VH-VL binders against Rho GTPase-activating protein 19 (ARHGAP19). Designs and how they scored, part 33

Target 1, 207 residues: Rho GTPase-activating protein 19 (ARHGAP19), of Gallus gallus (Chicken) (q5f3g0r98to304)
Amino acid sequence: MSLKRKEKGVVFGSPLTEEGIAQVSQLIEYLHKNLRAEGLFRVPGNSIRQQILKDALNSGTDIDLDSGEFHSNDVATLLKMFLGELPEPLLTHKHFHAHLKIADLTLFDEKGNKTSTPDKERQIEALQLLFLILPAPNRSLLKLLLDLLYQTAKKQDKNKMSAHNLALMFAPHILWPRNVTANDLQENITKLNNGVTFMIKHSQKLF
Short names: E, the ipSAE of ESMFold2; O, the ipSAE of OpenDDE; V2, 0.75 times the mean of E and O plus 0.25 times the DockQ between their complexes.

## First folded at step 19 (VH-VL; framework fv_zagotenemab)

Design f2 (from g3 with heavy chain T30R; at its last look DockQ between E and O 0.71; V2 from the best seeds 0.80)
Fold by OpenDDE, look of step 19:
Structure f2 (fold): chain C 207 residues (1-207), chain A 118 residues (1-118), chain B 112 residues (1-112)
Amino acid sequence: as target 1 above (207 residues)
Amino acid sequence: EVQLVQSGAEVKKPGESLKISCKGSGYSFRSYWIEWVRQMPGKGLEWMGRIYPYDDDTKYEKNFKGQVTISADKSISTAYLQWSSLKASDTAMYYCARQEWDYYFDYWGQGTLVTVSS
Amino acid sequence: EIVLTQSPGTLSLSPGERATLSCRSSQSLLHSEGKTYLHWYQQKPGQAPRLLIYEVSNRFSGIPDRFSGSGSGTDFTLTISRLEPEDFAVYYCMQGTHYPLTFGGGTKVEIK
C-alpha cells in the first residue's frame, strides 16, 4: 500500500521523513508503470516540468502524474534529485566504511583466505544485517528504490539500463559521502558501484 | 525454501484444450522469469518460452509461438501453459523453471506429463 | 539458433572413475557484457533437471566439489572427478547468451 501523505512541507533538501517518503513514493509508483523508456534515469528530463513537480511535492499539492503532462524522464530525474539533495546519502554516512568492507569480505573465504569466487550468500547476509540497523525511514525508502531499480534492470532489453548502469547513476546519491569528489574516492568508486549493482540484482532477498 | 509445484498428469485426446499450472513459493514470484521446457519421451530438453509475472512480458521460441500460450497470475504465484487444440505430438513432459539473472534455471518444477492419444 | 553438440552421447563408466563431458557451441557464447552463459544440468531418471554449474565454472549451491566446469568461447567441459553411484544420469548443457535458449542433446553417464 502506497503511503500517500499530503502533509505540507519542504521535501527536497530536508532530512528524510515518513512524509517525504510518501511524496517520493508517488514518483516510484509512477515509474513502476513506465520502465520502458530508453535511458531511464540516464536521460535527463525537462527542467521546467521537473521544477513544477518539485514545487508540487514541496507544497504537498496533489499531483496527477498520469495526466500526460510529465514524461518518465522527468519523474526519474526528479527522484535522483531528491536522493541527491538528502543531507546524507540514503545508506547514511555511518555505514559507508561498512559497505567498503562488505565488498572485500566477498573475496575471502570463511577462513580469511582469498578466493577467486565471491561468496554472494555471505554478501547478502552482511547487507541484510546492515540494512536492519539503518534508520527506519532510510530502510523503507531503500527497499522501494532497490525494487524499482531491480524492475528497471529487468527491462534492460528495452530501456538499455542494466543493473550496473543504474548503479552508476545512483551510487553517488545513495552511497557516496557528501562533500566528496570522485577523486577523493579514488579506487573505491568501482567497489562502490559494484556494491550497488549487487544490491540491485539481489534486492529481492535483502529485506 | 524455493519451490515450483506443477499440476498433475494429464491424459487428453487430440483436439482438446489443456491448461497446466506451475505454482511458485518461497520467493518473490513476480520478480523472476518462469521458463517452460518440453521434453518429449526419451528425448532432450527444449526451451518453449517464458513469462515475467511482474508485467506479463512473454517470449516464445519460434516453433512454439502460436502453438501454446504462456500466462501468469501473480496474485496466486502461478504460471500457466495452455493449448487450444492438442495434438498427439504434444505428448511430453513439461517443466517450469525459475530464472532471475544470467539465464540459468536454478529451480525446477517436478514436471507435468501430458499424454495425447486417440 | 545456437546448436550445442554434446559428446559422447553415452559414457559408460564405473564408480570412482573420472567423467569428462564435452559441449560444443556453433557460435561463441561470450556475451557483450563479458559473461559466458553456458550452464550444466543433471537429470536423473524420472526426475526434473537440476542445475549443477552456471556460467561455465560456478557450482550451484549444494553441488559437490567433484563437479567442475571449464571452457570458453565454443568449447566447454563438465568434469566429474570421481563418480558416485548417484551421479549416473543424463547431463545437459544449455546456453543463454543468444535467443532462443537452447540445450545440448545430452550425455548419458551410465554404469559400466
Scores: ipSAE 0.869, ipTM 0.923, lowest interface PAE 0.6, mean pLDDT 94
Fold by ESMFold2, look of step 19:
Structure f2 (fold): chain C 207 residues (1-207), chain A 118 residues (1-118), chain B 112 residues (1-112)
Amino acid sequence: as target 1 above (207 residues)
Amino acid sequence: EVQLVQSGAEVKKPGESLKISCKGSGYSFRSYWIEWVRQMPGKGLEWMGRIYPYDDDTKYEKNFKGQVTISADKSISTAYLQWSSLKASDTAMYYCARQEWDYYFDYWGQGTLVTVSS
Amino acid sequence: EIVLTQSPGTLSLSPGERATLSCRSSQSLLHSEGKTYLHWYQQKPGQAPRLLIYEVSNRFSGIPDRFSGSGSGTDFTLTISRLEPEDFAVYYCMQGTHYPLTFGGGTKVEIK
């Protein structure tokens, strides 16, 4: 009774908490300083170094990410794993279909017919409202994540990662339906990727 | 509302230094490129260079590199264009503009007229 | 560097008429990612330029639908379907596909 055993997965695989955000924020802060890495978020890291880092975060052990021991790809892969291992997606099951509808808000032509051109103003307004009703931890982490991806995309001349490429890498880790098959998700994947691309590109106006 | 406000007109002599400013408001200043554009009297528009205030990433058109300095202070939402030694050929209108994505300039400052004469 | 050649240099028209402005690029403006970064700006006398059209054909926010853009590759057009008094100005195309960014020489639309 005098010895405690740390439960594996205290941060990873558990519901999002403010403590979990604090731990993951270390990864995000490091990545802000390492945006020039080519293929960031696409190229996987080393699995051994990733497991060391994951275990340290779960145990609350201090890690000096600037020590040179870890590669930016290790940290980037771990961030994606954290998001994908959440019991519920960061954007929540409840809002899955809302994101599909928002991505479908397009302009109308002079004849009154719907076009394929996004209605930027309506989509921004809809996302602002949707983000306000997210659970507070989800909204806080989403803000940090989208700002990181925005700044990553701004450095695409060095890292080769466009907002669209980043959306492809992140959409399946932050948004999925509760009660549908993988085929249903694939049926709507273009809208979901376009929606995440839009969130990344316009993140500076969404919070 | 998004606004870029530039410093006032300048009358200078050759050899003098000058620093003109462009203050952004109504948006997240650090997350947009600030572009500098020259327009010589009666002439068209020339791209000079840009800065990303988030990390001070700066790029110059070849003929302006080494002739001007582009800088920013994101803490006061201000970008700068600076000469260490003006020439008469620097007489022009200078615009700042912002660019978020896809290389179009959506908002422009009102311009700063720089006149350099002996 | 990319040269953008605008024609005509001057276009003299009356209010209510249709204006057609051309911009020709020395090289294709289709980016390897599939977008074409050709944009149009309006500059009235004594004023800063303002954005009209981005990426060939997209009207910027608040730009009336009488302004339209078209084209591909090396040849682009700005059309003003019915000129209004406030439309008499100089119009510039600009490309962002290739470094460095370059502007066309401008087309002045003036009252006949």
Scores: ipSAE 0.801, ipTM 0.885, lowest interface PAE 0.8, mean pLDDT 90
ESMFold2 (binder alone), look of step 19: mean pLDDT 93; pTM 0.939

Design f4 (from g3 with heavy chain T30R D56E; at its last fold request DockQ between E and O 0.67; V2 from the best seeds 0.82)
Fold by OpenDDE, fold request of step 20:
Order: C-alpha cells, then structure tokens, then sequence
Structure f4 (fold): chain C 207 residues (1-207), chain A 118 residues (1-118), chain B 112 residues (1-112)
C-alpha cells in the first residue's frame, strides 16, 4: 500500500506518526525502483546529499528523487537513519522478549520432546499475531519496510545484499532496545539477527 | 490456499499462435517466480524458463529462448507462455509452478495440454 | 548443463516394501552459499508433479514421514520406507544450484 504524501514535514528523532510514514514512503517507493545498486543499505551515501534530503523531508519540501541529484545509497542510508533515530525501535521495546521467544520455537519429536529444528510455521504464526498488536503506524511502516527488504534480497545477485546481510543492517535500528550495545545482548544478537532475517524472507506471509 | 490455475487444453495446427495462462491466488503473486515446465508425451520434465512478476525479470533455458515468450501481468496475478508459430513438436503438457527462494517448486498448476497436429 | 541421472529407470515393488531411488549429478550440487538445491517431486498419472523433498532432506508440508531424502555432493537418495498404494508414481529429482535448472529422467515406481 502506498501512502499519499502530505505537505507537512517530518522530524527525524520524533515519534512515529502517520504523517511521518507518508513522508518516508516516497523514499521506499524510490528504492523499489532502484534495488540493483551494489551494497544497497550497506554502502553509505553522501553526507551532504543526505542532509539535503533530510532537510527537505523535515520542511515538507517536494523532493524529486528521480532528478539524478541523488544516489540510491543516499536514499537507503537516509531511510536507515530515520529508523535508527526513532525514540523506540520500530518493533517496540515491549515486544523485544517476544521476539526472543519466537526465535526459540522448535519442532517436537515423536515423543513430544523439543528438537533443535526451528518450527517455521509456528514462528510465522507467532509473528503474525505479534504484528497485529503493534501500534498502527509501526505496523504500517514495518509492512512497507519488510516488503522493500524482501525485494532487495530477491535482487541479491545484483546488489549482493542477502536477507541476512540486510538483517544485520536493520536489526539494531528496528529491533534492538535503545541504548543497548552488542555486548549487552551477547548470545541474543544471533537470535535477533536470525529473527529479522526470518521476517524478511517470510515477509509476504506476515501481514 | 495457494493455487495456480492454468488455462484449458488447446488443439492447434502448425503455424498458429498460442498464448496460455497461469493464474496465481492465495499469495503475493508479484513476489514469487513463476516457472514453466514442459513435459512431452510419455517423457520427463523440462525447465523452460521463469519470470519474476515484480519487475518482469525473465530467464529462459537456451533451447526455449526465442521459441517461446514468457510474460506476466501482476495486476491480475497471471503469467503467460506464448508461441508465435506452433510446431507439431510443441505438443506437450505445460506446467506452471511457484518458486520463492531455494529453487524448489512448491506449488504447481494442473497443466495445460497443447496438441499441435495437421 | 548439469545432468541428473536417476536409477533405476523402473522399480517394481509391492506395497509395504522399501523403495530406494538414486539421483546422481554430473557435478557437485553444493552451492557457494553452503546449500544444496536438490529436490524431489512425485508425479502420478494424469497429475501435475508435487514437491516431496526440498534441499536434499526436508519434507515439504503434508508429506508423510515415510518419505525421506539424503545425500551430498553428487549422490542423492529418496527413500520410501514402506510403500503405500498411492506411492506408485514417477519420481523426479531436480537441481537448482546451477543454471539452467534441470530434472532427472525420472524413476517409475510400479506395482510388482
């Protein structure tokens, strides 16, 4: 679903709003047309161009992303920046432990004992339910984002960004609690990254 | 429920054109590859090519390149396989199938039988 | 292209017996990413193929436990532990590791 752009500006670092989503949607739409850039979401854009875009978004100024003035890496980096500067991760602090629990869902053997094999079906179902109880703006943006990342990963032969690579780039922004370091998360980092990888790969079934 | 429904059987003469269809439902059509597979009478399966409806990225097996055209209309969740000029040797069952990540075809259409005879 | 050779061409067995089907590839099917894209399909007469096993050993949803896959590199096996009447069909292996995608010639499992 494409949200219509409103004339109001978005402030980076402010709580997520429907208006904010509408503004960043143009970045997402642009990126859908430009998924083939090598290292998309990994290679940083130009800081000056990013600032120009950021200022335009903040002021509500019309942006022509197709003018040739901006590179896909500028737009991609700005999107990550927006997500990273949210006061709360997109998946919220409240659901952090739920994601860890979902990662631990495994199949049972014939005797009813837990195995080490992930239960993908139960994980999908759990995520579906979890996403239903997200704040509406968060859920909306998450849907757009995961679809974008899904399509990006589909073009991994060109852009060299697998679902896992993308998860590494986005997990700290959308899932990690704020003010937490990698050292604080310890063994959970792998679970969280795998969780985001899973969300990307199965995004088409989660909403 | 994921389903692929193909168009009905075709009886054609050599030299005629043909376009058969494969309609997907129960999933995000644009986000999965549609694979086309030929099966000659009494023979095995042959991969023909694929299309990704999202951006219409299309791949062909070398023997089918230029012999058929694969296309898709994601607005109606439909993929197509077409011939400009049929040959008797094109007589076969044609299957469409869905593929997402790991190159396995998890769901198949029921097949379209194409008979080309004078 | 990769050639998949299935053997035997025909396997005649009775219900309740164990079926072992072989698929051999002309080169390794281990992908650079560490996955092996070898899959098995079942095709009954007059029907479309259906997925049985994906990536060597994973049963697809709804596939009975009597079906199992194994192997590595160039040698792969589909095993049906106890044949049911509905298991008499043609079985195809397929590889997706290398372009173009290719199928084996199939093994027909028929009733003895």
Amino acid sequence: as target 1 above (207 residues)
Amino acid sequence: EVQLVQSGAEVKKPGESLKISCKGSGYSFRSYWIEWVRQMPGKGLEWMGRIYPYDEDTKYEKNFKGQVTISADKSISTAYLQWSSLKASDTAMYYCARQEWDYYFDYWGQGTLVTVSS
Amino acid sequence: EIVLTQSPGTLSLSPGERATLSCRSSQSLLHSEGKTYLHWYQQKPGQAPRLLIYEVSNRFSGIPDRFSGSGSGTDFTLTISRLEPEDFAVYYCMQGTHYPLTFGGGTKVEIK
Scores: ipSAE 0.896, ipTM 0.935, lowest interface PAE 0.5, mean pLDDT 95
Fold by ESMFold2, fold request of step 20:
Structure f4 (fold): chain C 207 residues (1-207), chain A 118 residues (1-118), chain B 112 residues (1-112)
Amino acid sequence: as target 1 above (207 residues)
Amino acid sequence: EVQLVQSGAEVKKPGESLKISCKGSGYSFRSYWIEWVRQMPGKGLEWMGRIYPYDEDTKYEKNFKGQVTISADKSISTAYLQWSSLKASDTAMYYCARQEWDYYFDYWGQGTLVTVSS
Amino acid sequence: EIVLTQSPGTLSLSPGERATLSCRSSQSLLHSEGKTYLHWYQQKPGQAPRLLIYEVSNRFSGIPDRFSGSGSGTDFTLTISRLEPEDFAVYYCMQGTHYPLTFGGGTKVEIK
């Protein structure tokens, strides 16, 4: 009988599993109750408290985040670390270039020149299709994550975090290419950030 | 399809209480602001206030603060506008509308006519 | 609070004519984020308002090409290039740049 949760570092640095999602969901639920912190996801937490929390999650130790022992910035930083330490990005390597193409679907002005304004209908349709073919664990966590970031951006007047600012903080942790050159990263960073901004703002229609 | 359906017309006397409703469907109700707008007979539009059903965050225009209560029950996708003691000057059409981003109201309820007279 | 002054109060025009509706703000509507939250609504007799134009010049979904918006800062215009009989209505501007949200007084378009 296997009565014990996996004790090895199954959460951080490991492939995404339902058990890992359950652990990370505790962080997401806590953050939903703490959205008004100024600079949430931008301001770093305390390194010592972060390591304590990380170790507890990896060991399967039960943590009461509502006890007040941790600051919201500790939890927010740890969520970003979890995403960035996945062996493959949450949005997967396979779809990296698809996300670039979707982000490039923008409107044209009256002279026929391409603008930076998203073609909302086309981008929503494309993202809906792309999200349907994600592995089930990835889609489940992505839904939880984008809802958290959406609600964070809705509290921008309190926390000072726009959807764009959140995209800057999260894009490198959820989407990166398998083989990176300096030119590929620099040429694509604006499209990636715009794409994640769009995902956050329209998340309520993407699932 | 996105819809906002408001409760029916009300005929009331001064001093009575009233709670009117706005039910949203076809979208994630909790994640959009519900805006309340008054239109007095033959007059223009007046913003009254708004609520974010997710956490019940509310804001009021200053002349309506303390005069009405805006509330929501996200479990039934419904927002409310409530008076504890109606005045004849509250006679008006009341609209709810939804707002996601950038402060424009994309969908509106059909309106609730409130008539307050002796 | 921000006052939006619409002019004229009433436009009496024939179908086919060009209508130009003005909305002037007591203060700049340019938000620190770089957007201008000036919006236009149409209200037909006995109906709820409907969104026509958002953020100065963007037509909402399903709004005919004859409606266009322009302007910046404090001065904004709604243009109906060729009036149709169904355009009889009151038109309101609204600003969201400053709290509280405010509407203009409206321009009534009367079509003969």
Scores: ipSAE 0.839, ipTM 0.916, lowest interface PAE 0.7, mean pLDDT 90
ESMFold2, look of step 19: ipSAE 0.795; ipTM 0.889
ESMFold2 (binder alone), look of step 19: mean pLDDT 93; pTM 0.939
OpenDDE, look of step 19: ipSAE 0.865; ipTM 0.923
ESMFold2, fold request of step 20: ipSAE 0.827, 0.838; ipTM 0.907, 0.914
ESMFold2 (binder alone), fold request of step 20: mean pLDDT 93, 93, 93; pTM 0.943, 0.941, 0.939
OpenDDE, fold request of step 20: ipSAE 0.893, 0.891; ipTM 0.935, 0.933

Design f5 (from g3 with heavy chain E35H; at its last look DockQ between E and O 0.77; V2 from the best seeds 0.77)
Fold by ESMFold2, look of step 19:
Structure f5 (fold): chain C 207 residues (1-207), chain A 118 residues (1-118), chain B 112 residues (1-112)
Amino acid sequence: as target 1 above (207 residues)
Amino acid sequence: EVQLVQSGAEVKKPGESLKISCKGSGYSFTSYWIHWVRQMPGKGLEWMGRIYPYDDDTKYEKNFKGQVTISADKSISTAYLQWSSLKASDTAMYYCARQEWDYYFDYWGQGTLVTVSS
Amino acid sequence: EIVLTQSPGTLSLSPGERATLSCRSSQSLLHSEGKTYLHWYQQKPGQAPRLLIYEVSNRFSGIPDRFSGSGSGTDFTLTISRLEPEDFAVYYCMQGTHYPLTFGGGTKVEIK
């Protein structure tokens, strides 16, 4: 029937493969055509329609997302769900603390005091190195994701989603620690969100 | 190296059409806004409009809307400014400029001088 | 539409002197996101403008530290602490907080 139909398999909750990326790419391609939705990635979709989409992706069924049956919020929520259900975060447990350190690379003032202004050059260089050592499937999906979020933020005037807002929505789905307490997460969440914000805004230079 | 290279100077008569170009290189062309800026002889800078080549999203300053067309061909990394019917008052230098974030122009084309005279 | 009024129209100064250029906006340039999108460009004769200062006070890459920007709300200043021969040019402010994007009328800095 469909050229995308394959043997049935589980896409959600499974390790990331090229096949899984191909399935998720359908969601990403749709979202690239629907960036003007107000509150995209923040406003939840309908849980019933989301389950229909999830089941279809897991069965390998080709879906016509342009049919009008589904809302952009359904697709956006499903993308976040896919990322959060990966057995390991997209950015990996191994690099969690590296991301904290990178987000903390800020400029110093004339008196030698640390400021809150990101050191753009050092952060770009560090992220380029980290991304080079990601597993290939992770790096491929990360590029697709950051490209999407970059373009979403470019439409902020229409969709009201800044790079920072997108980082708040996505950081918990792509980066979490293996063994950090809830208190440690609270103390580091601002750095993680700032780091993801930086990745979104500078994604064109990271790959 | 990021560059914006514009087409050469034009000498035209009133009523003629014209399409000038701005080719971007050294960066991901579709992911940056391209703006057009007019500078009439001896005058300051005037924002005309912009395009986002990724999806052709365009916006015009009110006095240029309907007077010019801004477009892009992302397959050759080129933005365009066109007139269907030039006026003598269109005599000016036209610049393209690139924007990533925060509404500032980090790189500019060299300019295209358009002269419209009888 | 936001009007940017630059003052003076012309500054006649000698090399080594301090230049102070004013840009006044008809409305506040503080964006709802908390940033102020007021930028400064330099244009030499026969050349395209080039970015000097973005977002009030941030020097663009490669811009000498003798250039500085300051201000808030509606009143902004570009300062050149010690004029070099290459600094004699026209300077424009531009605002990006409100559409349409608008430029000031320019300040020409010329040799006395």
Scores: ipSAE 0.688, ipTM 0.844, lowest interface PAE 1.3, mean pLDDT 90
Fold by OpenDDE, look of step 19:
Structure f5 (fold): chain C 207 residues (1-207), chain A 118 residues (1-118), chain B 112 residues (1-112)
Amino acid sequence: as target 1 above (207 residues)
Amino acid sequence: EVQLVQSGAEVKKPGESLKISCKGSGYSFTSYWIHWVRQMPGKGLEWMGRIYPYDDDTKYEKNFKGQVTISADKSISTAYLQWSSLKASDTAMYYCARQEWDYYFDYWGQGTLVTVSS
Amino acid sequence: EIVLTQSPGTLSLSPGERATLSCRSSQSLLHSEGKTYLHWYQQKPGQAPRLLIYEVSNRFSGIPDRFSGSGSGTDFTLTISRLEPEDFAVYYCMQGTHYPLTFGGGTKVEIK
């Protein structure tokens, strides 16, 4: 049960705080109950409803997400927006290069020989270590988010959102450095997407 | 360590009800599908159905739909297979198995032998 | 449903010999995601099945390198390069590309 903190403050566009996490946790909890919508996190919601919800979250106003006023697509889009408006990606700028190297490093065996397939266990271990050195708020929200995306991907037969599709939607928000274009990252986009795909699929073992 | 532990052997008569169990441990129970597989004496493996304990989403093979019920109790990490009325033809070994992704079973229960005879 | 046909039904061999097991599917097992969900299991007498090979050619953790899988589309093969005494068992192929999930009839590898 996410601790609802009633402290009034701007949540969107602000550095990540415990209050911000509490507000976002409400969205995540709602989405856990509504994972079957086709194109969840891909199909945009209603902009007016999203703004209403955003304003309520920023003001600390109590929101009833189960009232029927909001659609799953509204909530999903708002969650992405929140992540995108963070001053830095959820995985921080500090560890960006480390994430780029993980895929490459896992192609080597214990003896240092290059292998044809990445070592999944080694990749998991590397990510576990990286996540341990994240700021506590970032790590907490990351866990919640990856759990949500994991469960969303488990419903891919219904919502048509595979782990890979979800990675495409979220990688720009949680992993890409700010103030860079897709062109700037063109050579690394596949690697980054695969990395996030891996995080989603193996999220239950990363924390 | 990941383990699936099934309930013990059952000896029943035709018409009786039965519920057997599969308890998962060493992993997040709600994050994996549990499948049930039947093996009649001296025969091959038959997929019966599956449950996703997270939301109790179930799927059955057409021949087992309506013949058995698959359920789960998340609070005790246990999946169930049950019959309302057993038949002699239900005599078989029943296995539970775990699936995370990619539609293979990485861990299996030890099996539950069900014998139905008059 | 997809029908998997395994051949031969029984394979009689001696320790140290090479075993080749076939699994043929009634339709292509290539999934829309680009993966082929054909898997192999081993079952010894009185025991539960255990995973050997997943997705045609990947050995599961702890599986000896004498086990290998190959194939594509509708034709798949499990090879045991040199049979060990503990390898005498029944082997099943399984497909996960389409529901319902289905198993082959199995191949029994027995000692000659």
Scores: ipSAE 0.861, ipTM 0.921, lowest interface PAE 0.6, mean pLDDT 94
ESMFold2 (binder alone), look of step 19: mean pLDDT 93; pTM 0.948

